VH-VL binders against Mitochondrial intermembrane space cysteine motif-containing protein MIX23 (MIX23). Designs and how they scored, part 5

Target 1, 196 residues: Mitochondrial intermembrane space cysteine motif-containing protein MIX23 (MIX23), of Saccharomyces cerevisiae (p38162)
Amino acid sequence: MVDNRRTFTAPQSLLETNLTFPNDEPSLTTITVTRERCVDPSLIDSFLRFLRHGSDDIIRQKLNNYRKGSINGKNKCKEFLKQELYPNWQIRNNIISFCEKEAAEMKNETDQQCGNNKKTTAEPLIDARIDPYAARERAEKQEAQYKDWTKVTEWVANNRKIEQILTSTTEGILRQNCEQNNDYLKEFTQFCKDNS

## First folded at step 5 (VH-VL)

Design d3 (from n16 with light chain A50Y; framework fv_namilumab)
Fold by ESMFold2-Fast, scan of step 5:
Structure d3 (fold): chain C 196 residues (1-196), chain A 122 residues (1-122), chain B 107 residues (1-107)
Amino acid sequence: as target 1 above (196 residues)
Amino acid sequence: QVQLVQSGAEVKKPGASVKVSCKAFGYTFTSYYLHWVRQAPGQGLEWVGWINPYSGGTNYAQKFQGRVTMTRDTSISTAYMELSRLRSDDTAVYYCARESYYDILTGYFDYWGQGTMVTVSS
Amino acid sequence: DIQMTQSPSSVSASVGDRVTIACRASQSISSYLNWYQQRPGKAPQLLIYYASSLQSGVPSRFSGSGSGTDFTLTINSLQPEDFATYYCQQSYDYPWTFGGGTKLEIK
């Protein structure tokens, strides 16, 4: 079963922070993600930008503030991870996962439609050498049927790459400023399972 | 184009150590965790541990703690598993496998090495 | 550790048959379950991840279902190349653990 919409709210720590944006652009504190918004992701992109700006992009500053505040800087790192960074990563990954699941459903729906048409309508093989116009028109029609799925799949792939780069960079900073030998990605994965 | 190529078969005496290599091709070596999984002749699959090639961080099954060491060399995109104090019941095919993700929580092994047969004979 | 119990240990079937393999976890693992196929003398290959997601390049006759503790792998119309051993694997918590395997044999 697939839910057709899901609402996401920025972490409380981020909501209490006054981030610097152009004064003419409103801040997004919540977003309802739907299939339509995965296809036209401008609003999702703005929300993800807001989440990333308030966490990974300023992580060096956040960690420096935590370390300078106490002799027990290692304990402050754990608090930062559990209260700010991991909740932020979780929301971003959940948004991307929602659109990824929607893309999979879109492909299944399109595959079923194309399969039914193939079974109920026996179309002749088109040889481009003898009918190039019919072959081109058929290819264009088939491509058009998967347009939305392709768009969402590409958006998901792109945002997964962005997340990988951000989390890898952040891990390097965390290992330098917190516990050297901890695997923060695996710790985050366990955090998500424990908090879901 | 993604491949994991493992070192050749080894025959060891009880009490010896063995070091198996796994060389990665066709992808960014530091972007994926590598796991080691073994299979005794005619038996099922048993997870040994993982290494993060980026950080060098590792996690081993409790059964192998103190006997297994996983390392990597990023300059040649190669991961290593060394198992010490070998016993006859360590005889198995040892596989390296790449962990990929559907989402960050959904790990699975998408590519496997061909396996390295380690025989411990007395 | 999370124990994975796979049943049956072996199944005899004919080409064209529908085959079902079960896997049970000793505790809830949500949907963090993968299925692998291993042909004799070969490394395992991924079939299904996250309980029901079909790996790219895997034939659509393979499907997975279930959540929590009970999972099923189904092969809708058995082909000659499907005679192999199948393993379930939980990725919920470390150590990752595998089922004992199900050997699919020619009837």
Scores: ipSAE 0.127, ipTM 0.654, lowest interface PAE 5.1, mean pLDDT 85

Design d4 (from n16 with light chain S31D; framework fv_namilumab)
Fold by ESMFold2-Fast, scan of step 5:
Structure d4 (fold): chain C 196 residues (1-196), chain A 122 residues (1-122), chain B 107 residues (1-107)
Amino acid sequence: as target 1 above (196 residues)
Amino acid sequence: QVQLVQSGAEVKKPGASVKVSCKAFGYTFTSYYLHWVRQAPGQGLEWVGWINPYSGGTNYAQKFQGRVTMTRDTSISTAYMELSRLRSDDTAVYYCARESYYDILTGYFDYWGQGTMVTVSS
Amino acid sequence: DIQMTQSPSSVSASVGDRVTIACRASQSISDYLNWYQQRPGKAPQLLIYAASSLQSGVPSRFSGSGSGTDFTLTINSLQPEDFATYYCQQSYDYPWTFGGGTKLEIK
């Protein structure tokens, strides 16, 4: 019921990079995320691809350049994390979180409108035995009312899985090229709390 | 289906050590942090620490630092918590729990083991 | 350490009642707050995460609200299986800490 929106801008490090995208995709430097854009995430998907392409996808190149530049390669890893990688991860996670919060609000609003606080698999089945036509209509009506919520929830779940795979893969690379004994995900978590 | 299965109840004398296991099923063991939480009889929940099964890295509550050790064996998807120099007030049910994330920051325990009762008495 | 205070420590209610449980943090924790249900002799079970997000499979009669320092768990139209102990938990900073628990008892 509230028209909520939030604007995100790519990290300064990406704005200074001359990136070439596969498939000639649009290069977005800023995006305003809204509920409508969570439901139709074409622009959000493009922005997330831009962020991922400029960080995790080229992380080996960035780390190799940092490490070969000085005997203080470990200090340069720390600078890369704080100036480039963690800001990038934070923006991506904040975008996904915005849509996740919107999905939760959409479900609450739809639950209120339908007056249905409990959906059981047994209820539609029982109705189908008594009156197949009415049961089918009821199921279709309920499904239609939750369509947008389901779509956003699935998009959020999918992008959380993508982020988990990317951060796990990147963490492995960081352990090989930087500190082996550092927990990069927990460090990132603290970075976000310190910078929120 | 996701499941965490813990080892059976233990009875120990003060000063002894106990090692509790937590075996993971139904998911990629190295993709989620595992935490240990204890509960003394009739009391509330108390966080003990976490282990990163991928790296083996750990973080313990100050109260247990120097007495607790968390390890894992990725070949059998099992995490362990060893508590040494046991005292009577260590008597509790010890739970392992899997950490999932809302936005990488808002961690929560989505699956718990059934618990292991550790009794310390003379 | 962040202290979590729950109120009340116990509440007596009847099936069909609406029950509200409060949780207060000693400092702002934004929305890094989770709610768990523990039935006698069982492990805790997640109900709500990130202050207001309902865990999949949890009945919609459970809802969470709040941010900062003050949080609420609400159970609409209490069912027999809801008589249990409820815990809030902050995941803002380590060590992670739990509230003292609220025991929901049958009248």
Scores: ipSAE 0.226, ipTM 0.675, lowest interface PAE 4.3, mean pLDDT 85

Design d5 (from n16 with light chain S30D; framework fv_namilumab)
Fold by ESMFold2-Fast, scan of step 5:
Structure d5 (fold): chain C 196 residues (1-196), chain A 122 residues (1-122), chain B 107 residues (1-107)
Amino acid sequence: as target 1 above (196 residues)
Amino acid sequence: QVQLVQSGAEVKKPGASVKVSCKAFGYTFTSYYLHWVRQAPGQGLEWVGWINPYSGGTNYAQKFQGRVTMTRDTSISTAYMELSRLRSDDTAVYYCARESYYDILTGYFDYWGQGTMVTVSS
Amino acid sequence: DIQMTQSPSSVSASVGDRVTIACRASQSIDSYLNWYQQRPGKAPQLLIYAASSLQSGVPSRFSGSGSGTDFTLTINSLQPEDFATYYCQQSYDYPWTFGGGTKLEIK
């Protein structure tokens, strides 16, 4: 459909912390992601920053709070992971995946419109010797049609890299403060499969 | 161009250990999980485990727990699988394979090493 | 562990034939299913991931379908280089498991 949208709400734990950003950046607690917003990702970027700030950026503080909440000195890492961190990672990855799938559909739609399909059922070529201006206009129009797809694809790639760096860094901290031999990224992927 | 290059064939006696290497080329070594999959002669594929080259974290199939160790050296983009207390039924070609993702949840093996034949016999 | 069953274990076909290979999981794996081709003496090669997505560089005659527990790999017009063993593999839960393989033989 041409009305693909999905609404994301920050995890309940994050909503209860009343976080403030450095430089007093406004906090977005809910966002509706659409193709248009993948193309102009200002609001998505703000929402992702809010999620990242309230989890990975303060992870040491979160882990210390969980430890202090245990009168018996028990390790509460497992509760933190399932109730706060993994839900946060899941929302961030679902947003990026939404735009990734939208980008794939945009490319398919544009390829079909331009006759640039892989079946080699391409439109007849314009002979530049007959009409060089029409050939140039066609090339410029065709390139312009892929502009939005390129922009979204680059945004997705960039945010996948950011997520990889953040989650890997957080995993290192979890290994220092929780179970040393557990792979938190793989545990997270199973969490997502069990909770989708 | 992405390539995984494995060490050469090994012949071992029962009770010995073997260490197979897998060197990565053409991509950022720490960005992808590496798995080990084995195949006994004329048989199917069997998953052994994975290593996260960034963290060094590992996960092994239950039947290999206590006998397999996976490590990596990021300075030379190389992963290792060491299997100890070898038995005749460990005779197999051992493959390393890179895990790529469609999305973060959907993993698949997009590149495989050429395989290392490990023969365990007296 | 999730058990993967392939049928048939072997199939004889001629160039130009349409061949279908089935793969069944012992429990639902959604679309977390991959297909690999292994030519004699070679490492496996990815054909299809996420049940139906064609890997870049793989000929369009290969297609995958299915979800849940039942999956199919189809080769629409068999070529000489397609005579190989085919494996399905689930990536839903660890340990990752493979089907027993389907050997595609020349008739």
Scores: ipSAE 0.035, ipTM 0.626, lowest interface PAE 5.9, mean pLDDT 84

Design d6 (from n16 with light chain Y32W; framework fv_namilumab)
Fold by ESMFold2-Fast, scan of step 5:
Structure d6 (fold): chain C 196 residues (1-196), chain A 122 residues (1-122), chain B 107 residues (1-107)
Amino acid sequence: as target 1 above (196 residues)
Amino acid sequence: QVQLVQSGAEVKKPGASVKVSCKAFGYTFTSYYLHWVRQAPGQGLEWVGWINPYSGGTNYAQKFQGRVTMTRDTSISTAYMELSRLRSDDTAVYYCARESYYDILTGYFDYWGQGTMVTVSS
Amino acid sequence: DIQMTQSPSSVSASVGDRVTIACRASQSISSWLNWYQQRPGKAPQLLIYAASSLQSGVPSRFSGSGSGTDFTLTINSLQPEDFATYYCQQSYDYPWTFGGGTKLEIK
C-alpha cells in the first residue's frame, strides 16, 4: 500500500497576517494531510481555523481595506476575491475532499477484511429472533472495525456544513458590499476551473 | 424534512401559458439554487434553467429563451416557472430540483419535487 | 452544448447480476458527473455525485468511477428494486445535460 499524503500551504496574503487563536494555540501555515491526520484531525482543525479566521471571519475588514485604496471599490472586490478569498475557499475544500476520499478508501479496505462485499443475500446463520446475543455481538464487532471510517466521515460532514454556513454568510456580505447581482458561488466555481 | 412540493397537473391549449409552482420546506429557501427539469412522456430528462432564490437571478437553456420565465416569492418559499406559447411538444412532467455542491465545485440535485404533468392538447 | 452518450440504451439482467452502465461526454468534464435513478412514475433520485461519491442512504452495491470523458456506474449485485432507468448528468457547463438514459429490464 502507498501512503497517500498532500501538502497544503495557506495563501500568501494570509501568511503576512499574525493571527491569534483561542487558548494561544500555535498557528499553522503549512500542513501535510495524511490518513492518520484525517482520523486525528487536531492539526487539520487548527489549519482550517487559521484559514477561516484570516478570511471569512474578517471579510468586512478586508473589504473595507480594499475600498480605501480605490475610487471604485467594486473593482477592488474582484481583486480581493481572486487573490485572497477564492484561493482560501479552494484550499479548505481540497483539504476536506482529501479526507473524504481517504474515508472512502478506508471503508473499502474494511469491507474486504470483514468480507461484507461477498454477502448480498440474507445471512441465514444469524437470526436475531433466535440468537440475539450472537447477532448483537457480530454487529458490535463490525461497528468497531468501522470506527475510524465513521469518525472521518462525521468530521467531513461537519466541516462541509461549516463551509456551507460560512460561504452563505460571506456571499450575503459580498452582495451588500460589492456587486449586488453577481453570483459569487458560480464565480468561485469558474475560478476553480481556471486554476485547476 | 427537506421537501419540494409542486402544484397539480395542468391541461392547456396550444398557444396558452402555464405557471407551475414549487414550494420549499425544511431548509433556508434563499440558500440553494432551484432548477427546473422536464421529461416528455417516455423520453429522457431535459434541463430548462435555474433561479437563485436570493437574488432572483436566472439562467435559461437557449431552447426556452424568450418563452420561459422563472420567479420566486421568498415570503412563502415558493419558486415559479411560467412557460408561454405552449406547443404540443411541451407536454411533459416538469420537476423542480435543489442544487447542492460536493466540494463547492460540483453541483448536483439532492432533492426533487414530485413533478407536475403539463399536457398541451387541442 | 456538452453531449452525454449512455450505453447501452437498455439492458436485460437478472437479480444478482453485476451491471455496468457507461456514460461518455463530448468533451472533458473533469469529475463533474452525477448519476440518478428513476423508477416508473417517480421523480429521479440522486445515486452518485462528483463521479464517485455515494449519496447518503444509497446502497453500497452502487459505485461510480471515471474522469474526463469516460464514466461508469456499476451495480455489483442487482436487486429487484434496481430495475429502473439510470441517467448520467454533467454539471461542468451550462446548459446542464443528461445522457439518454439506460433502462434496466428483467431478463
Scores: ipSAE 0.006, ipTM 0.497, lowest interface PAE 10.4, mean pLDDT 83

Design e1 (from n1 with heavy chain L100S; framework fv_namilumab)
Fold by ESMFold2-Fast, scan of step 5:
Structure e1 (fold): chain C 196 residues (1-196), chain A 122 residues (1-122), chain B 107 residues (1-107)
Amino acid sequence: as target 1 above (196 residues)
Amino acid sequence: QVQLVQSGAEVKKPGASVKVSCKAFGYTFTGYYLHWVRQAPGQGLEWVGWINPNSGGTNYAQKFQGRVTMTRDTSISTAYMELSRLRSDDTAVYYCARESYYDFWSGYFDYWGQGTMVTVSS
Amino acid sequence: DIQMTQSPSSVSASVGDRVTIACRASQSISSYLNWYQQRPGKAPQLLIYAASSLQSGVPSRFSGSGSGTDFTLTINSLQPEDFATYYCQQSYSTPLTFGGGTKLEIK
């Protein structure tokens, strides 16, 4: 039996950027995402924070750096999007999607366990009137089986919301400094299809 | 209706400066880059530079670097091109043009001003 | 700088003729090429963008093709209003550069 896992590597641009965190937290260049890490997402959170800080959080600085060194300042935006920003967004979305799929699998596994127990006639009967302690323990055990799924699902929802806010802010900045009429999210979607 | 309206013809002596205006109508001024293109009598088109009206950022052809300055005033939707230390070979019609896109990477000049004749003669 | 070379420099044609104008870039510009028409004493007008996309309001007798370094503008069945000067322009990198122009004259 092999557990699901996937390794993600930060874009080359982040390795060339000297980033610092307020608490001197070590920057991660590579992470292997597993079910266990979706449940305890401290390392994933650090990696996402690194990706976000090295792109969306400093987008104005990134665009200014391209402007100063670029042979064609007009083309700075398209190069930045294709080489840095879209790859960064894709990695973040893929990590969140991995944990989303793991959460769905966790629910299915737990549902099958509960469904299979209901279909078997060998399960001992518990009468709460006769044994309230055993009834409570069994209810707590059943609730605990869904605990990890709930935790991961909430983490996914929270990070999707963070991505939406960051993407919206970044799009506003791109429209101010690049092309006002361009649909950056649509282009990003196409980038993902071409680079899946 | 989208329209770019330029200032009138100018006659200048060598060594002087000229400032040409381009006023935008019918669209969000800060949403599109504006370019300046010139054409000497009987000659082809030559790109001078662009300005981003939103940020005020500019990019100039190397040939004009140090002599051209592009600015804008967002309150009146007007862009300006100032060319200094004029020479006789700067005699040309100067056009402003709006850059639009069909996608992010493909720009084209969909609307042009009527042109401003700048004559440099002693 | 990217050099844009147009051929021919001038062409004489009659109403109803098919005319082809070529444009060559000194290096690959993918499909970042536009075509403009200029009538005497008037500002240029956009005909085609991104090598082959027809601008809204431009007659379908105009078409563009090509990619990389070699591009073509074709006018099918010339009309009297088509006698003008045509310019190609690369939008791949700054400085933006134009071809030398092709003057289309009545035969």
Scores: ipSAE 0.005, ipTM 0.460, lowest interface PAE 14.0, mean pLDDT 82

Design e2 (from n1 with heavy chain G57R; framework fv_namilumab)
Fold by ESMFold2-Fast, scan of step 5:
Structure e2 (fold): chain C 196 residues (1-196), chain A 122 residues (1-122), chain B 107 residues (1-107)
Amino acid sequence: as target 1 above (196 residues)
Amino acid sequence: QVQLVQSGAEVKKPGASVKVSCKAFGYTFTGYYLHWVRQAPGQGLEWVGWINPNSGRTNYAQKFQGRVTMTRDTSISTAYMELSRLRSDDTAVYYCARELYYDFWSGYFDYWGQGTMVTVSS
Amino acid sequence: DIQMTQSPSSVSASVGDRVTIACRASQSISSYLNWYQQRPGKAPQLLIYAASSLQSGVPSRFSGSGSGTDFTLTINSLQPEDFATYYCQQSYSTPLTFGGGTKLEIK
């Protein structure tokens, strides 16, 4: 059943920038994530692009803006991380995690409809010899029942890889322009624990 | 596909140093933390520390601070743990294990090396 | 340091039995608890992360529950390959710490 929903709103700082996409895509500032939207992720993809473009993609500009704005000796990097970057990363991670959990539920539901996912080579082989067309149709129908689960699982894997590349690159830039001895990914993990 | 391959067994005298290697295959080396965990014969698991292969940054358990050094060589996707001033109670199997960067449920190890037996005896 | 205590230290069981292993943290770790299986002479393998999330490829007879300080690992119907030592691990804070292990032995 697809009754789970979560609404995500872009960080306030990102809303204030009036960000425009290079490809003339509309800015999506709030999204309600549902199972249906995990399966057809066009809106989620637009929202993730908006978050990524307004943070990691322009990280050097963001850091420079904080340096210029906080002339009175405030900790500019720490402020940027807590107010803008880490909230952005957390929202992206939470969206991907939502779809990952939905995919797991979809598999469990489909397994209950098709049985336990355990196959016997003898039974399908005997059935195919008796009626090859019926056996093929059954296999195709069973495969079709897992189509949405496969699609969401692949989308999750792809976006996890994108996040790893983006956050790793951004972490390198933070080390170069902020504290060299900080591990920003570990700091982000602690931020999530403190804010959950 | 994903595999962590460690160097072979070592026998050392007390006071010596040992350097164990862990070579990564089948994934982006710089995308995961590498942890070192040891296990004395018949005993449980003990965390030693981690290295971030991308940055080279490390974090060690206080017990090993000043005796352990973790490094990596990204050109060959290999991490190293060097333990100095060895004592007999350092005798253990040393494992490397990987951890995902961006998961806020971080700290779990999805793949482990096969282990390297380090024996310290007089 | 967060201390992890497992009970029992060993348990004898037969194939088909339901086995439960407990793990207790010295302070609240929310759901930042992981379970590993270690067969004799082999490296540990991840079974469960985030207290209750089953690792891909792990049989559904394994399940985890709990939050805060008290956690359990359940094996619903023991198979021959399940005779091993099981470890819990907290990932809430550094240093990462493990329970003392529970050895599951054949009767």
Scores: ipSAE 0.457, ipTM 0.761, lowest interface PAE 2.9, mean pLDDT 85

Design e3 (from n1 with light chain S93D T94Y; framework fv_namilumab)
Fold by ESMFold2-Fast, scan of step 5:
Parts: C-alpha cells; structure tokens; sequence
Structure e3 (fold): chain C 196 residues (1-196), chain A 122 residues (1-122), chain B 107 residues (1-107)
C-alpha cells in the first residue's frame, strides 16, 4: 500500500532566525519522518536539535527580550507561548510520538511473524541445562528479530527523558518570569487539543 | 523497574482524616504527574486529582475540592493524598498512577500503585 | 462532565473467542480515549492509549478503534489471563472520567 510518513515544518519564528550550530550543522526547515528514519534517526536527531536550540536552549534570552521593553510583558509571555514555544514543543512531541507508534507496529508485526510459526508435538525441546549452545543461539535469533523495535523504543525513551528535562527546566523559568502559579505543561496539553 | 508503592490499609471513623502515601521507584519523580483514582467496593473508577511533583501544583475534581489536599516530598520521591471529613461513601481503594509529562496524548496512566484500602465505618 | 458509557456491563466468552467491548462518550473526545484491564484484587493496567495505540508489553491480540464519540476494544483470540474487568477513560477534558466497566467472564 503506502508507507506511513509525516512531514514536519519548523515554526515560522525559527525559519526567520536562520539558526546555526557550533559545529556548523545545516539548518533544517522541514523533515519527512518515516519508519526507516526512526530506525536510523540521524536526520530526526538533527531536526530535534534545531528545534531545541531555537527554543528551550535560549529561553532566558527570549524572555529577557520581552522584558527589556517599556512594559513588563505578561501579555508578551502569552504571545511567546502560543506563537513560538508551544508550537515548537508540539512538533517535537509529535515526532517522538510518530516513532513510538511505529515501534509499536514493528513489535506487533514481529510478534505475528513469530506467532505464525507452528510447532508440532515432535519438535525437539531445548533445555539450557542440557544444551546451552542451542538455547543461546535461539535467544540470539529471537533478539535479532526485534532489533529495529528495540532501537526505536530506546530512542523514544531517551528523547522522552531529554524532553522532560528541557520542559521542566523551561517551566521553572516561565514560572519565574511569567505567571508563577500556572502549570505550563497542562497549558501546553490544552494548546495541543485546541490546535489539532 | 518502575514501581509505585502505597501505604497500608486504613480504618477511620466518619469525620476523621486519612493520609495515603505513594512512593516512586525506578524513574525521575519530577518528570511525571501523579494522579489519584479511587474505586468503591464493587464499583468503577473515579478520578480525584493530580499533583505536579516538580512544582507542587495540584488540580482536584470539584467533588473533592475543599476536602482533599495533595502534597509531595521530592527528597524521598513520595506523594501524599489527604482526604478530610470522611464519610461512609469515601470507603474505597485509593490508587496513585503516573502520567507522562509533555505527551500530546496526555491523561493516560502507564503505571499504577497497588492501591490503599480506606474503610470509613461507624 | 464528559460521561462515558460502556456496553455490555458483562460478557461471557470462551478461550479463543473474539470479544468486542464498546465505549461511548457524551460529547466528542477526538481520540483521547484509553483502555485499562483490571484483574480481581489488582490495580488497573494500561492496554491502549489514544484510542488505538497499543501500550508497550501488551499482547497484539488487543486492539482499539474509534474516534469522536464511539470506541471499541477488541480481543481477537481470548486467553485465560484475559478474564478481567475492562474500563475506558477519556483524557480530553477535566475531570477525567471512566466508563462503568465491562466484566469479561468464563462461559
């Protein structure tokens, strides 16, 4: 049929700033995420670094710019969140979520393939105490069948941890510089519902 | 491994207060919301509220507003739910459950505590 | 509050059967629907989130479908460990609400 894919474009604010990295990596404006790219995520990693660099990594600078005007900028915080930060977080979350869904499908496909193998009553049993080499070989073959799923699942877990660290840090800065008692992660979730 | 471990069963008189604990293991405590969900004997599940362990912020179902207080101690990765002015219909198993921060499909609970039975009897 | 209605309240089935459980929301919740399994005396376990996404570690015989107001959980080939109570839950709006549950019993 067709391969599952999604195309993501960086927020307009980042496209206008033409950001660069210390190692002179090219700026990415768009990416098409596919299962193959989830398995080999070099391009996705570059795109996520670009998004993170243009938002959370410079959050203090962005908020300072809003504060340095003639007014304190509480309304500018709302504008920044809705126009820049939350769109950025949504794209990053959607990319990670896409690969998470692909990993689930990979596991389902591999489980079905393994489950379709039928054994007869006559098929010999492997006892690790009796034949440790056969048991090890079987374990290695089973592990190999789930290699891509394991890779993507670990990539997703690692990027979820990175996002938690970044967004928790950013939320603390937002509480300090914007509304003290607002839960920015829940506000982000509401933003996603309103914009999907 | 990820695990949420709750305090033991409580028996209380009407009008008393109960404080249930939920200790987190195997993950970064401040990276997930903790929700409280209760289940009366033979009944379904009812959401009570959540706490953000990172900020200490809370959100309670209107039904429990003014009777429930959720807190946390990040030094021991433990969340607490205190329910006051107990009534017989507060008799239930109280569960803590975690919700991932920063997930577009937020509001699902991937790990649950084992539950704490709270019995309110005259 | 968004009200969640499950049907049936109970269903009797045999190992190997295909079982379908329905869940209906009182208003559109898009795909913000989750399914949990609860065995007697135990805490609920997440099976499916976002209407159709299978939780890691959950057997592929479980699947979810639907969007808007009408959702289904399907178990394609029932196993002995599947006899439990199943709950749907909306995560679209606060307060979070659960269906009344469907008890899957041995026929």
Amino acid sequence: as target 1 above (196 residues)
Amino acid sequence: QVQLVQSGAEVKKPGASVKVSCKAFGYTFTGYYLHWVRQAPGQGLEWVGWINPNSGGTNYAQKFQGRVTMTRDTSISTAYMELSRLRSDDTAVYYCARELYYDFWSGYFDYWGQGTMVTVSS
Amino acid sequence: DIQMTQSPSSVSASVGDRVTIACRASQSISSYLNWYQQRPGKAPQLLIYAASSLQSGVPSRFSGSGSGTDFTLTINSLQPEDFATYYCQQSYDYPLTFGGGTKLEIK
Scores: ipSAE 0.473, ipTM 0.758, lowest interface PAE 2.4, mean pLDDT 85

Design e4 (from n1 with light chain A50D; framework fv_namilumab)
Fold by ESMFold2-Fast, scan of step 5:
Structure e4 (fold): chain C 196 residues (1-196), chain A 122 residues (1-122), chain B 107 residues (1-107)
Amino acid sequence: as target 1 above (196 residues)
Amino acid sequence: QVQLVQSGAEVKKPGASVKVSCKAFGYTFTGYYLHWVRQAPGQGLEWVGWINPNSGGTNYAQKFQGRVTMTRDTSISTAYMELSRLRSDDTAVYYCARELYYDFWSGYFDYWGQGTMVTVSS
Amino acid sequence: DIQMTQSPSSVSASVGDRVTIACRASQSISSYLNWYQQRPGKAPQLLIYDASSLQSGVPSRFSGSGSGTDFTLTINSLQPEDFATYYCQQSYSTPLTFGGGTKLEIK
């Protein structure tokens, strides 16, 4: 559907911590993600920074706290993963996925408006032989109509890369402080399926 | 251009081991899980296991546990599957396939290697 | 293990026909189902992921539907290059499992 909305709330464990940002940015505890916010992602970026700061950025402190404390006979690492880290990763991934699906809808709508098949528009050499300037102007006009879709698609790709780097780094820390031979990303994937 | 290139066909005797390679081109090798899937002649697809090239972590189907070992060499963007104690019913084409690991609950294979025929006969 | 059952095991059709292939899971897998096409002598190719999402570069005549345990692959207006074997695959949990395949044959 067009005009989809989805509200995300930070994990309860994160809401109960004393978090401060290095640049004095306000923390957001909830966000409603819309197509417009995918196109202008400043608010989404702020919320993702809040989630990342409260988890991956301070993971060593989090694990140290579980190590020092008693968690009533539970495995300390499993408790942290289930209660704090995986819920955090799930919210971040769901936000990125929302914008990815919105981008797909934007492309479909723009394709219908322009009456364009991407394969047809990708063959400018044939048109250029007849009138190269008209062909270029036509291509540039079509690109302008896809501006928002391109912007969202690039934002999604960039944030997927950021998540990949953060998850990889966090996995290294978990391997040092928890089970060394466990694949935390695959465990997280199963967590999401079991909790959706 | 993304491409997975596998090693050539192998003929082995029962009880031997085989090691198949899968070399990745055109993408960041450590960004994607690699799976191994086999197909016996005239039969369907059977999942063998996966390796995380970033960590070296692996997961194998129970049927192959104790007989299969998956490894990788990140310096040459190559993954390996070694299957030991070969039986005649291990005769199959073995494929490597890439999974989009940044899409955390995906499990689909967007690019496949060309396949390696492994024949096990006396 | 999650068992995947495809029906029919083979189907005969003519160019221009609409063809449907069914896939059933032994337990609910939500939307974690993928469809692959395998032409003779070739590696499988991804057609559809997450039950209904069309892979980039795949013709729009292919579509997928379903959730839970029952899934369908539909080919509208069959083309000569579509005569191949089709496999469904669940990605809900390990071990990953495939259906037995459906061979699409020329009539």
Scores: ipSAE 0.361, ipTM 0.714, lowest interface PAE 3.3, mean pLDDT 85

